# VH-VL binders against Transcription elongation factor GreA (greA): the designs that were tried, part 8

Target 1, 156 residues: Transcription elongation factor GreA (greA), of Dehalococcoides mccartyi (q3z8e7)
Amino acid sequence: MVEKIPMTASGYKKLEDELSTLKVKRIDVIEEMRLAAMDKDMRENAPYHAAKEQRGQIEGRIKEIEHELKYADVSEYTDTNTSKVNMGSTVKLRDPKNGECCTYTLVSPKEIEPLKGKISASSPIGKAVFNRNKGEQIEIEVPSGTLQYIIEDISF

## First folded at step 19 (VH-VL)

Design n1 (from m6 with heavy chain T58K)
Fold by ESMFold2 at other seeds, look of step 20:
Structure n1 (fold): chain C 156 residues (1-156), chain A 119 residues (1-119), chain B 112 residues (1-112)
Amino acid sequence: as target 1 above (156 residues)
Amino acid sequence: QVQLVESGGGVVRPGRSLRLSCAASGFTFSNYAINWVRQAPGKGLEWVAYIWYDGSKKYYRDSVKGRFTISRDDSKNTLYLQMNSLRTEDTAVYYCAREWRIFHAFDIWGLGTTVTVSS
Amino acid sequence: DIVMTQSPLSLSVTPGEPASISCRSSQSLLYSNGYNYLYWYLQKPGHSPQLLIYLGSYEASGVPDRFSGSGSGTEYTLKISRVEAEDVGVYYCMQARQHPYTFGQGTKLEIK
């Protein structure tokens, strides 16, 4: 059998919250690296190398947390599903002005297709919904104005 | 089938008025901003006018301000362009195009209606 | 007004060869929400414009994989990895970062 890591329900939740935050931060740092690399002169690209170092730290911490959560011993809480929006979540958003809904799924960078509802966690929609619960009201700012939605449903 | 169909084009003399219509079908019209874009014969695309999804914001290119008025009637799924004091330089094919609220992409365009302003 | 400048204005391309079209804006199209409000449209002869690329780099539905968009801020590129006969037409870049929306002059692509 597997060696367990004892922790409280509060400790388990803190690790889950940190993991969610790090996954969003990782996505942002990868985009910063992509943008910085567009200059093509890697010898003089200090922003690229700083972001690469930050990514390494983020990846290492993510692996540590995933291991701790996998082997956590939190009696009576092991089967609790998260209700918060995270990577891989599908979110149904309702426009309170006309009652119409739209659905978005948080996906990896290679799967992004905004007009098909596949968005990144760092997109305007993704930032607005990440770590939010069903029933919360969110705002999304775009050049034409501010849009308001209510999180109608969260699924995986 | 998602589509936009323009109508109301024709041949008119300078100084006259014309009203274009853009009929929407196959989608919820009130969820989208709509734009008028025109193309003079042999020329490029030129944005003309814009109306927000709830009708609260309207914008025009400078050359048509004070002469053209964009409006929408969501109960009829129809966009309008009232064109007053027409000039020869307004001669073009006029397209309507729907715009997504967050992404601002013009993913559906009409087939166009032709306006000719000549003596 | 944001001025959009395309280069080149005309292309004649041998089938199977790559093509590249540049678009420069007089000011940044990047909005504080992280999106680049730049779009590429193709108008085939006798047809309405059709969306190819939105928000600088995302492909619209039904667009072949040989089309790609890149760039940020004030400089953007549309690439066709292998030009085919059906790609003939006029390509336009457009900004929706602010009103009035503006188009580039167009780039006419022809097959040799």
Scores: ipSAE 0.724, ipTM 0.838, lowest interface PAE 1.0, mean pLDDT 88
Fold by ESMFold2 at other seeds, look of step 19:
Structure n1 (fold): chain C 156 residues (1-156), chain A 119 residues (1-119), chain B 112 residues (1-112)
Amino acid sequence: as target 1 above (156 residues)
Amino acid sequence: QVQLVESGGGVVRPGRSLRLSCAASGFTFSNYAINWVRQAPGKGLEWVAYIWYDGSKKYYRDSVKGRFTISRDDSKNTLYLQMNSLRTEDTAVYYCAREWRIFHAFDIWGLGTTVTVSS
Amino acid sequence: DIVMTQSPLSLSVTPGEPASISCRSSQSLLYSNGYNYLYWYLQKPGHSPQLLIYLGSYEASGVPDRFSGSGSGTEYTLKISRVEAEDVGVYYCMQARQHPYTFGQGTKLEIK
């Protein structure tokens, strides 16, 4: 029922480092709230409300990271098959309808930037290409429809 | 430079027609869905029409269905909006926006072309 | 249609202070593929909209890192950690989970 979260060892380390940093920032923000709360009129206390919102952001990110670390499936691999898509692979996908290509690199959670072609193994693209060979056809489902691609090239 | 440039706006009386064009440059037009989005004076953004990257799917907001037709000519890198039976409530700035196939983000917008429908 | 509700509809912020804008949808924007089809756009005065945040939380190219998006399902938030004068304009959330695509009403951000 609980989905595992694939990541590299470097991705896991980045999450641990971010978590550590956020826990320190949480301490600072809580102190900012306490200092601001010494003003009894909380409805007009902009510093308090700003710090409260910052704390909310920090607590939310901490909870997310703790969940990701608890359910992380760290993939440590030495690539022995250059034709298979794996963590760190760059995949060129060809649309058979018009012959145009797009390129994606499988990266750790902290490095994800989809419009720059950096996606996770658990993303729709990542799930479709992971552990596949050059030449395989894949499908990606999105609200606007089903997209078909052929894995044109894999590089590392 | 990645660009979308709208044209074809103007001032017309209700019941008349206009055709808007959106010229694309600096990217592979056939890889993207394209949208028309409008903004009436002093109002918010309103999605109008959509065409899939291969032209196989077209959608319209209800208020323009049957009156507006979206089309694309990939050989000319151009999107069109044929607007028939124009009404005063169609008065707006019309933007075209490209949409990524997987991420559905509108990352590039045109500068807009103004359509005014008045008696 | 999926109704998108923004709050507040207007806010005035002292330069250097944070700002937060909420967007609620009448239906979940999470698709079975794992993406939240929620977007934030900024329309500066006299300009066309520009993409800030896509899929709920990813920053578009060229967007300052003081902008961030969070949320999932039906509740989403855009935050600006330190507002600058160039951030003035109207902020819109949009859903692309299903047609017709719909925008929130807009949130006008002004400098105090």
Scores: ipSAE 0.769, ipTM 0.864, lowest interface PAE 0.9, mean pLDDT 89
Fold by ESMFold2 at other seeds, fold request of step 21:
Structure n1 (fold): chain C 156 residues (1-156), chain A 119 residues (1-119), chain B 112 residues (1-112)
Amino acid sequence: as target 1 above (156 residues)
Amino acid sequence: QVQLVESGGGVVRPGRSLRLSCAASGFTFSNYAINWVRQAPGKGLEWVAYIWYDGSKKYYRDSVKGRFTISRDDSKNTLYLQMNSLRTEDTAVYYCAREWRIFHAFDIWGLGTTVTVSS
Amino acid sequence: DIVMTQSPLSLSVTPGEPASISCRSSQSLLYSNGYNYLYWYLQKPGHSPQLLIYLGSYEASGVPDRFSGSGSGTEYTLKISRVEAEDVGVYYCMQARQHPYTFGQGTKLEIK
């Protein structure tokens, strides 16, 4: 597996915009080199050597951005808060009877540790909170009875 | 640190009463169900009584129903077991254990208090 | 009442060797919410019980990785991949699927 580069959706968009700008600038610099190369004395051609250096900087940055975009992993990260519980969410559940809270994080199967608050989306708690909003009341069925909670907070 | 500490054990004659206490510290007592579990000398573990986190549900093993009463005082972080009409078969080490509401795990146990019922 | 039956009731194990303890219940411990309400406790000599495994397969805090739990429904197994001297004691399975909660008879683990 190729190592992924984590980034936000806004970060991805910024790289795309920079790449587009650099590709236009590259065209301009290549033309500057072509025009300067019409001068037969290349060893004393400051415009040609300046354009060549600038092209090298542009090409290097383009290659870097193309690599970052190719291996970007945006699907696991957001820089936008949603109103709904999803994978990676941490939920704070309040018991309306006594006002006490407990906190759970939806994690991948390999990270599950229920007594440490790390649960799967398929667990009783995970099923009850998944795709729910702050303020919603949920019920969790356990052998000792039905537990009622209010989703007090959602974080990521 | 999270702790449960039992007290109130002793040696008594059959027919007498004892009150066991279990003092909780280091956690939000009102979030947990609590159990009494006992172990007779040389024997295995035996569940005795249960109280729900809000005190609304109480369960007892059949052999102690009507004689034992479990209760909790959340303002004092303390669990109680009132043991009336004691019998020789009630002789055991008594443990309190906290129980998670959703997971029902007994992850913290006290050190136990010994009750001996004999003539 | 759900009857919990452990096997074997006694084990003598050479340090470094594996051990396996089974627990059978007279009724399914799997609840409609997807959890198996089955627990493993270790009582070391002279100590109170301590939780090893909960909900059939999850390790409690501080429990070495050499301990594992498996099973579902009515049949459950505790495995120790490499027994160490500190593992000596009595192992109990317990169900919390329904009241009264019940324990197995216990399995005494000794070092050869």
Scores: ipSAE 0.761, ipTM 0.867, lowest interface PAE 0.9, mean pLDDT 89
Fold by ESMFold2 at other seeds, fold request of step 21:
Structure n1 (fold): chain C 156 residues (1-156), chain A 119 residues (1-119), chain B 112 residues (1-112)
Amino acid sequence: as target 1 above (156 residues)
Amino acid sequence: QVQLVESGGGVVRPGRSLRLSCAASGFTFSNYAINWVRQAPGKGLEWVAYIWYDGSKKYYRDSVKGRFTISRDDSKNTLYLQMNSLRTEDTAVYYCAREWRIFHAFDIWGLGTTVTVSS
Amino acid sequence: DIVMTQSPLSLSVTPGEPASISCRSSQSLLYSNGYNYLYWYLQKPGHSPQLLIYLGSYEASGVPDRFSGSGSGTEYTLKISRVEAEDVGVYYCMQARQHPYTFGQGTKLEIK
């Protein structure tokens, strides 16, 4: 049984870019291995063994990304048109104390980058906003205290 | 360009005062907590003081409590550290670092300003 | 106060070899919201610190893939899968679970 991997369009693009970079690196590492293998004593060839290890890591990551791209499901997040926060939503949160806003997008686990505003539905922010409407007040608990926000806007 | 720039360091005798400034640019200053972190010559990093994004919470390391005062002026995008009754043990490079409200990461640091307390 | 203990304090590594730095806290850094409030910083010689890893395992922008963070609760590890010359510097773990924020002692990484 093959489970679809939900992700945003930007997450899909990021994986494609990483895959392209890794395929170029793979070519370089294979050539490094070939050149190092001209040494007759392979057991004592530190450059060869280092390159071989790096190749293994690159091959493993390539296979993982190819699987993720093959089973990626991006279409459901682009068709979300409800007024409530859902996967793929971009949420603008307003701090009622100073009127300033911050913006977060709900993404799949493989696309999470909190400092870039990409968070999961299970994160503190995600739990607070999921399935809520524009205008609702939410609370987010962090070690420094409880933060209050108002959902200013929801986009997709 | 997101940037923090410290200033106000110098050489002073024990018991004197200095005021450090940290000027922010390229981001919405009022969205972040800000920290002062210091590093004595040849030593590790030491957290000094903290101010919340709205200025409502301030914390200090015990060794500076009562002597140092952190403050922020969001209209000037500037953080301050008033350092009174300076001691030789306060000699260090002082960094300001911005802190994300929810993630608490210090993702941007200044270049530091040097404070030397000696007689 | 939460005490942060790094091990080792000094590490000499041949280029291309792996490196591992551990950080132990005297109290759990896992908060009820699910985040581990543990951070790794690198201070290159002559520079201010830079963020490498935040919340225990997320890589900061621009950090090479060879860096990874893991751990939870009281034990955390920074790994460099293949050390390069540009990785030289002092590595610090920090907790932001509670004030006062505290750093580990630092781990100096040098090239052999």
Scores: ipSAE 0.734, ipTM 0.854, lowest interface PAE 1.0, mean pLDDT 89

Design n1 (from m6 with heavy chain T58K)
Fold by ESMFold2, fold request of step 21:
Structure n1 (fold): chain C 156 residues (1-156), chain A 119 residues (1-119), chain B 112 residues (1-112)
Amino acid sequence: as target 1 above (156 residues)
Amino acid sequence: QVQLVESGGGVVRPGRSLRLSCAASGFTFSNYAINWVRQAPGKGLEWVAYIWYDGSKKYYRDSVKGRFTISRDDSKNTLYLQMNSLRTEDTAVYYCAREWRIFHAFDIWGLGTTVTVSS
Amino acid sequence: DIVMTQSPLSLSVTPGEPASISCRSSQSLLYSNGYNYLYWYLQKPGHSPQLLIYLGSYEASGVPDRFSGSGSGTEYTLKISRVEAEDVGVYYCMQARQHPYTFGQGTKLEIK
């Protein structure tokens, strides 16, 4: 069973950078092994065996990083940009058809009270507004139909 | 503060008509769907009719289709149920209930108005 | 139409004891948006129905903490952790997953 590896976008980038560095180091250490092997007595060649050990460490780390990147589940942690809807944001939604407004706050699961306007990021409203800007139009699908709103205001 | 008040009930003979009203106050009427729900004497709750917040969608239980018409007048904050060709089985207390657009919860109910259809 | 089946249809409970009411639907009440469109109402004697639980598990404003709702899909439960005299009445489950909306038969709760 393949388990996803949670990480941030910053963590993913750091692993990509490390992988690139290691691939360059691998090239260097392979050349070092080649140069050391020009000494025809391989059984007494300490430089060759040191380079071989280094290559093994580099190959191991490369394999580990490639696995982590392949199975990474990158979650974008909510940033502090107040122009976008985020955890803790209060969002005022305007119905463009009649101009009426409703207000919701994105809260943690323990604080959810939908009829009081406290909803989760995974709720229909939360999914529609998360990471959106003031002025964007959103759609919310419910059994009775599709609801359209404009993000009128975002506050914290 | 937040209220729904039904009116227009009465005693009528089969085949006659009545018009029920549901007056809303204390909330923005145009933001909500509204439902009629009825309860025959000694019986359970029975959904009757539905109107969307903008009036664009209307639904009825099968036993009243073609006889009942739901409508809303947002300028008067009033919901209506026109009941034609009434039958004895339509005898009930009729409630209006507001419905949240996203959550579909009936969080506010009126006190009910009684309709009696008897020969 | 979605058939809503409540069990039991009547229960008699000693004050302070728990009570549990089940509601089964003939079709899933879970919508693709993640909500279960299942509701619990209490009709106290001589009163209009009042909302207790919405979307399967959320408590309406002013509802005592002793009430809780659970379940998903086709099976739902209302629990009262400690029944009080004011809890007497008829409990209805309702679905709003599709029209026509339908109620369960009701469960009459009485105090022993």
Scores: ipSAE 0.761, ipTM 0.870, lowest interface PAE 0.9, mean pLDDT 89
Fold by ESMFold2, look of step 19:
Structure n1 (fold): chain C 156 residues (1-156), chain A 119 residues (1-119), chain B 112 residues (1-112)
Amino acid sequence: as target 1 above (156 residues)
Amino acid sequence: QVQLVESGGGVVRPGRSLRLSCAASGFTFSNYAINWVRQAPGKGLEWVAYIWYDGSKKYYRDSVKGRFTISRDDSKNTLYLQMNSLRTEDTAVYYCAREWRIFHAFDIWGLGTTVTVSS
Amino acid sequence: DIVMTQSPLSLSVTPGEPASISCRSSQSLLYSNGYNYLYWYLQKPGHSPQLLIYLGSYEASGVPDRFSGSGSGTEYTLKISRVEAEDVGVYYCMQARQHPYTFGQGTKLEIK
């Protein structure tokens, strides 16, 4: 059994819409590949090889989305309780070394914009803060080292 | 506005030293790692040196290790690259780039400062 | 060191047509925290590099929607759905999975 993937209803819809778009694009790319394959010199057929590569990327993304939708645990996080970090929460993280704060909001997959502070519950920050209380110290592992933060505030 | 401004480039002979500066403004400098990236004329990008947000970690490409020293002065919002024993191969435009701690993205680059090492 | 290999190294595209650039790494760029530490930069003629895509697939602020990134592990793709004249320049992939950080060789995109 595979772990369920939490997401909001709006996040689920965005994945469905992307899947629908990709399935249409797949049809177009398969047709382009078929048309290009009618040339006799397949070894030197740049349009065929470009379409084949594009098809592979589309099939891969479709597979990812179908997996996410299959194991999605859709819930709406409109809770006004700020005692613990949950989906839809905004957390203010304080770096104890320099006292500076940064702010992140847990959002659905289609709303993810990490450099704008919008992250998923499954991201490194999301995993570290999920189900935690104000005042707790967290650690985030990144390639350059371990980062420590204190949850300064939780809101939504 | 958020920006990085490099300075200190110039023309020097092999074996000499230069010190590059990168002045940061519009953001909290102490929250970011900073990188030096260089580009020789007509060539691709080459990472040179890295300093962690708190200055505790420094990394260098092998070809400059022992010759270049990266440092930061957070009270002045300034990054430095001390370049000793310069070689003609070090001729390049040198960029500083801001790196996000968790995401490691270089979202802000300077305009670059040119270092020419020639006889 | 992680070797980054871009393909193609040169690309000539008719305006309005799509373009794809691939980047292959000698080691997985996926870190145990779940992120793929792969980045795409564009260097327009006479300018410093600018971030297009970070962590494999997220678009930087101000990047047109026609740019997209995909891939995981050791294979990544940058796509431009409809190339415009302003897209001319050299595209670099970069890994930040481990030091030393390394760039691909660059892909020069030109209008034909």
Scores: ipSAE 0.752, ipTM 0.864, lowest interface PAE 0.9, mean pLDDT 88
Fold by ESMFold2, fold request of step 21:
Structure n1 (fold): chain C 156 residues (1-156), chain A 119 residues (1-119), chain B 112 residues (1-112)
Amino acid sequence: as target 1 above (156 residues)
Amino acid sequence: QVQLVESGGGVVRPGRSLRLSCAASGFTFSNYAINWVRQAPGKGLEWVAYIWYDGSKKYYRDSVKGRFTISRDDSKNTLYLQMNSLRTEDTAVYYCAREWRIFHAFDIWGLGTTVTVSS
Amino acid sequence: DIVMTQSPLSLSVTPGEPASISCRSSQSLLYSNGYNYLYWYLQKPGHSPQLLIYLGSYEASGVPDRFSGSGSGTEYTLKISRVEAEDVGVYYCMQARQHPYTFGQGTKLEIK
C-alpha cells in the first residue's frame, strides 16, 4: 500500500523550490567533476572526490523529494477546524502571569521551524494544544520548568 | 531591531566588586530567560548565571556561587550581574544572551563587556 | 554536571571540502518532551557567538544550507558540506538539558 504524505500547500511549494535548486546544483557539480577529472591520477584528486560526494548527496535528496511530491496529500485551511486545534491550526497562547501572547502553527514534519512558530503536533506545544478549545489552560513541560498558557485564539 | 548591549566592565584589583548591565531592546524582555556567559582570554565559552523570565529562578556555576548575583529589572528592560570578591580567574569577556522559554536556544547575544581582575 | 566533549579540537580544511565536528555528552540530552537540548554556536574571529543549530538539528535563521546538525541522546554531529572562507572560527556545542548549562571545549576551524 502506497502511503500518502500529508502537507500544506506552502510545504509542497517549499519542496518544489528545493527540487529546482538541487537540479541546478547537480548540473554545476557534474561540470565541476568533469573539470577536476583532467588530472590523470583520480585516486589522489581531492576536488574530484569532494564533488563526487556532493553529487551523491544531491542525487539522493532529489530522489527523496520527487517521491514526496509524487505521494503528497495537500490539505488547505478550512474554517470548520477553528473550534478545536487541529493540523494547520494557528494557536495564540496567552501567558496568564503577564498577559503576553505567542503564536504557533501546527505543520507537517517537513515544514517545522520552531523559532518561527511552526511546530509539529508531536512537539511539546503540539501535544499540549491538539484537540483543545479556545479558553482552555494548558501546560508545556520543559527542562527549566512547567509553563502554563491559555488558548486565546484558534484560526487559519 | 532586537539587541542586547552589555556595559560596566573594567579593570579592578582582586577582592573588589563590579556590576555589569545588559540593556535589551526590540523585544518583550519579560518573555525570555537571560544568561551570562563568559570567555577568558584565549579560552572557550563558560556559562555563568541564569535568570528565569519572571525572575523566580536563578542558577549559577559553582565557581561564582555566593559571589555573583544575577537580577533583572523588567521595567527598564535591563539585566544585571553583581560581581563581588572578584578573583583573577574571573577575567573574561562577559556576554548576555536571551533564551527562549520552550526551546532554550540562545538566539541573540550581546557584543560583550571586558572584565580584567589583576594586581 | 553534564560534560560536553568535542572532537576534533582543531581542524584545517581545504575550501570546498566537507567538515564534521562531533560532540559527546556524559548524559542523555533527550528530555521526556521529545526534544534534544543540544545547540551549536559559531564564534567568528573578533565576534560574539552566534546560534547555528538548536534542539540538535534545526537551523537558526540566516544559517546557510551547507550546515546541518544530527544526533540524539549522547552523540551529536555538526556537518559543513562544503567549507567556505567565511566559516572560519570556533564551533561550540552546548547543552541546556539541565543546569549548569555546559559548553564543549570548542573546535577551531581554519582554512588549509
Scores: ipSAE 0.757, ipTM 0.869, lowest interface PAE 0.9, mean pLDDT 89
Fold by ESMFold2, fold request of step 21:
Structure n1 (fold): chain C 156 residues (1-156), chain A 119 residues (1-119), chain B 112 residues (1-112)
Amino acid sequence: as target 1 above (156 residues)
Amino acid sequence: QVQLVESGGGVVRPGRSLRLSCAASGFTFSNYAINWVRQAPGKGLEWVAYIWYDGSKKYYRDSVKGRFTISRDDSKNTLYLQMNSLRTEDTAVYYCAREWRIFHAFDIWGLGTTVTVSS
Amino acid sequence: DIVMTQSPLSLSVTPGEPASISCRSSQSLLYSNGYNYLYWYLQKPGHSPQLLIYLGSYEASGVPDRFSGSGSGTEYTLKISRVEAEDVGVYYCMQARQHPYTFGQGTKLEIK
């Protein structure tokens, strides 16, 4: 069984930001290595060896972050409230403007099929409903605008 | 059965008007944004117009702004495209396509209706 | 406007071989909510377009598992692991990140 790595949403965001920064820095260091390799005498090329070492550190950190993000669990360490949305819940969302409903089920990554209503806890809908109760109002931002829904029902 | 059926196409001279209809069935029309997409003979797809699920937002490609008007009548499950001041470059097959509110996917398309603008 | 550029524009493939189509956007299609608003459609000869891939990587219903989408930001790829005769048609990428929605020029897939 693969063990999850607990972290806060803030911690997850910091890792994502660091990963992005490291990927850019990796490109710069590869260019430094290329420039340093223009020196004819490789046995005395301290800049090349320094850049190569720096690249190794960057690559290692990238792999660590990718592993941590892959197995991250950003859930809270609280007692389960049977009335709250959690993994495996099916939520019915009502649009207060026209009364129409849509239904989503929180599923594992391998089961995700958004157009069939199967979403992850980390999706925009999943983040908006996770750990919330029936009757709560939620917002989902999409390019076309902000959508408001009310959690009409939670089932399992 | 989920369907979109376009109608109202035809042959018309430049400067005239046509009104396209798109009839929806088998789904709750008011839950979806709807788009018009066109395809000139032998050419690629070109987005034309958009209307939000509640009708509050409408967008048009620049070449049709001020000439085309998209509207919806949810009581009739029907989308419309009023096309005024038609030009020869508006000649195309016109498709309506439904769009999911969160996912923005066009999962259902009509069969298309042909508009020909010629002298 | 976001310009969508497909490559190649034409592709001739031996049945059973893989195929790959790229789509580059002039601006990022990744929205702050985490979704990539990138779509792949197939228009078979004489038919309306049909959705293959949505949000960059999810397969629409009824799409064979040999089709896959990948990419993020400004670069996206549609792959067919093993081309079959029924895959003939024109493939379009589309962005829905902002209006006006825009399509790539299309990639015509033919069987050798």
Scores: ipSAE 0.764, ipTM 0.865, lowest interface PAE 1.0, mean pLDDT 88

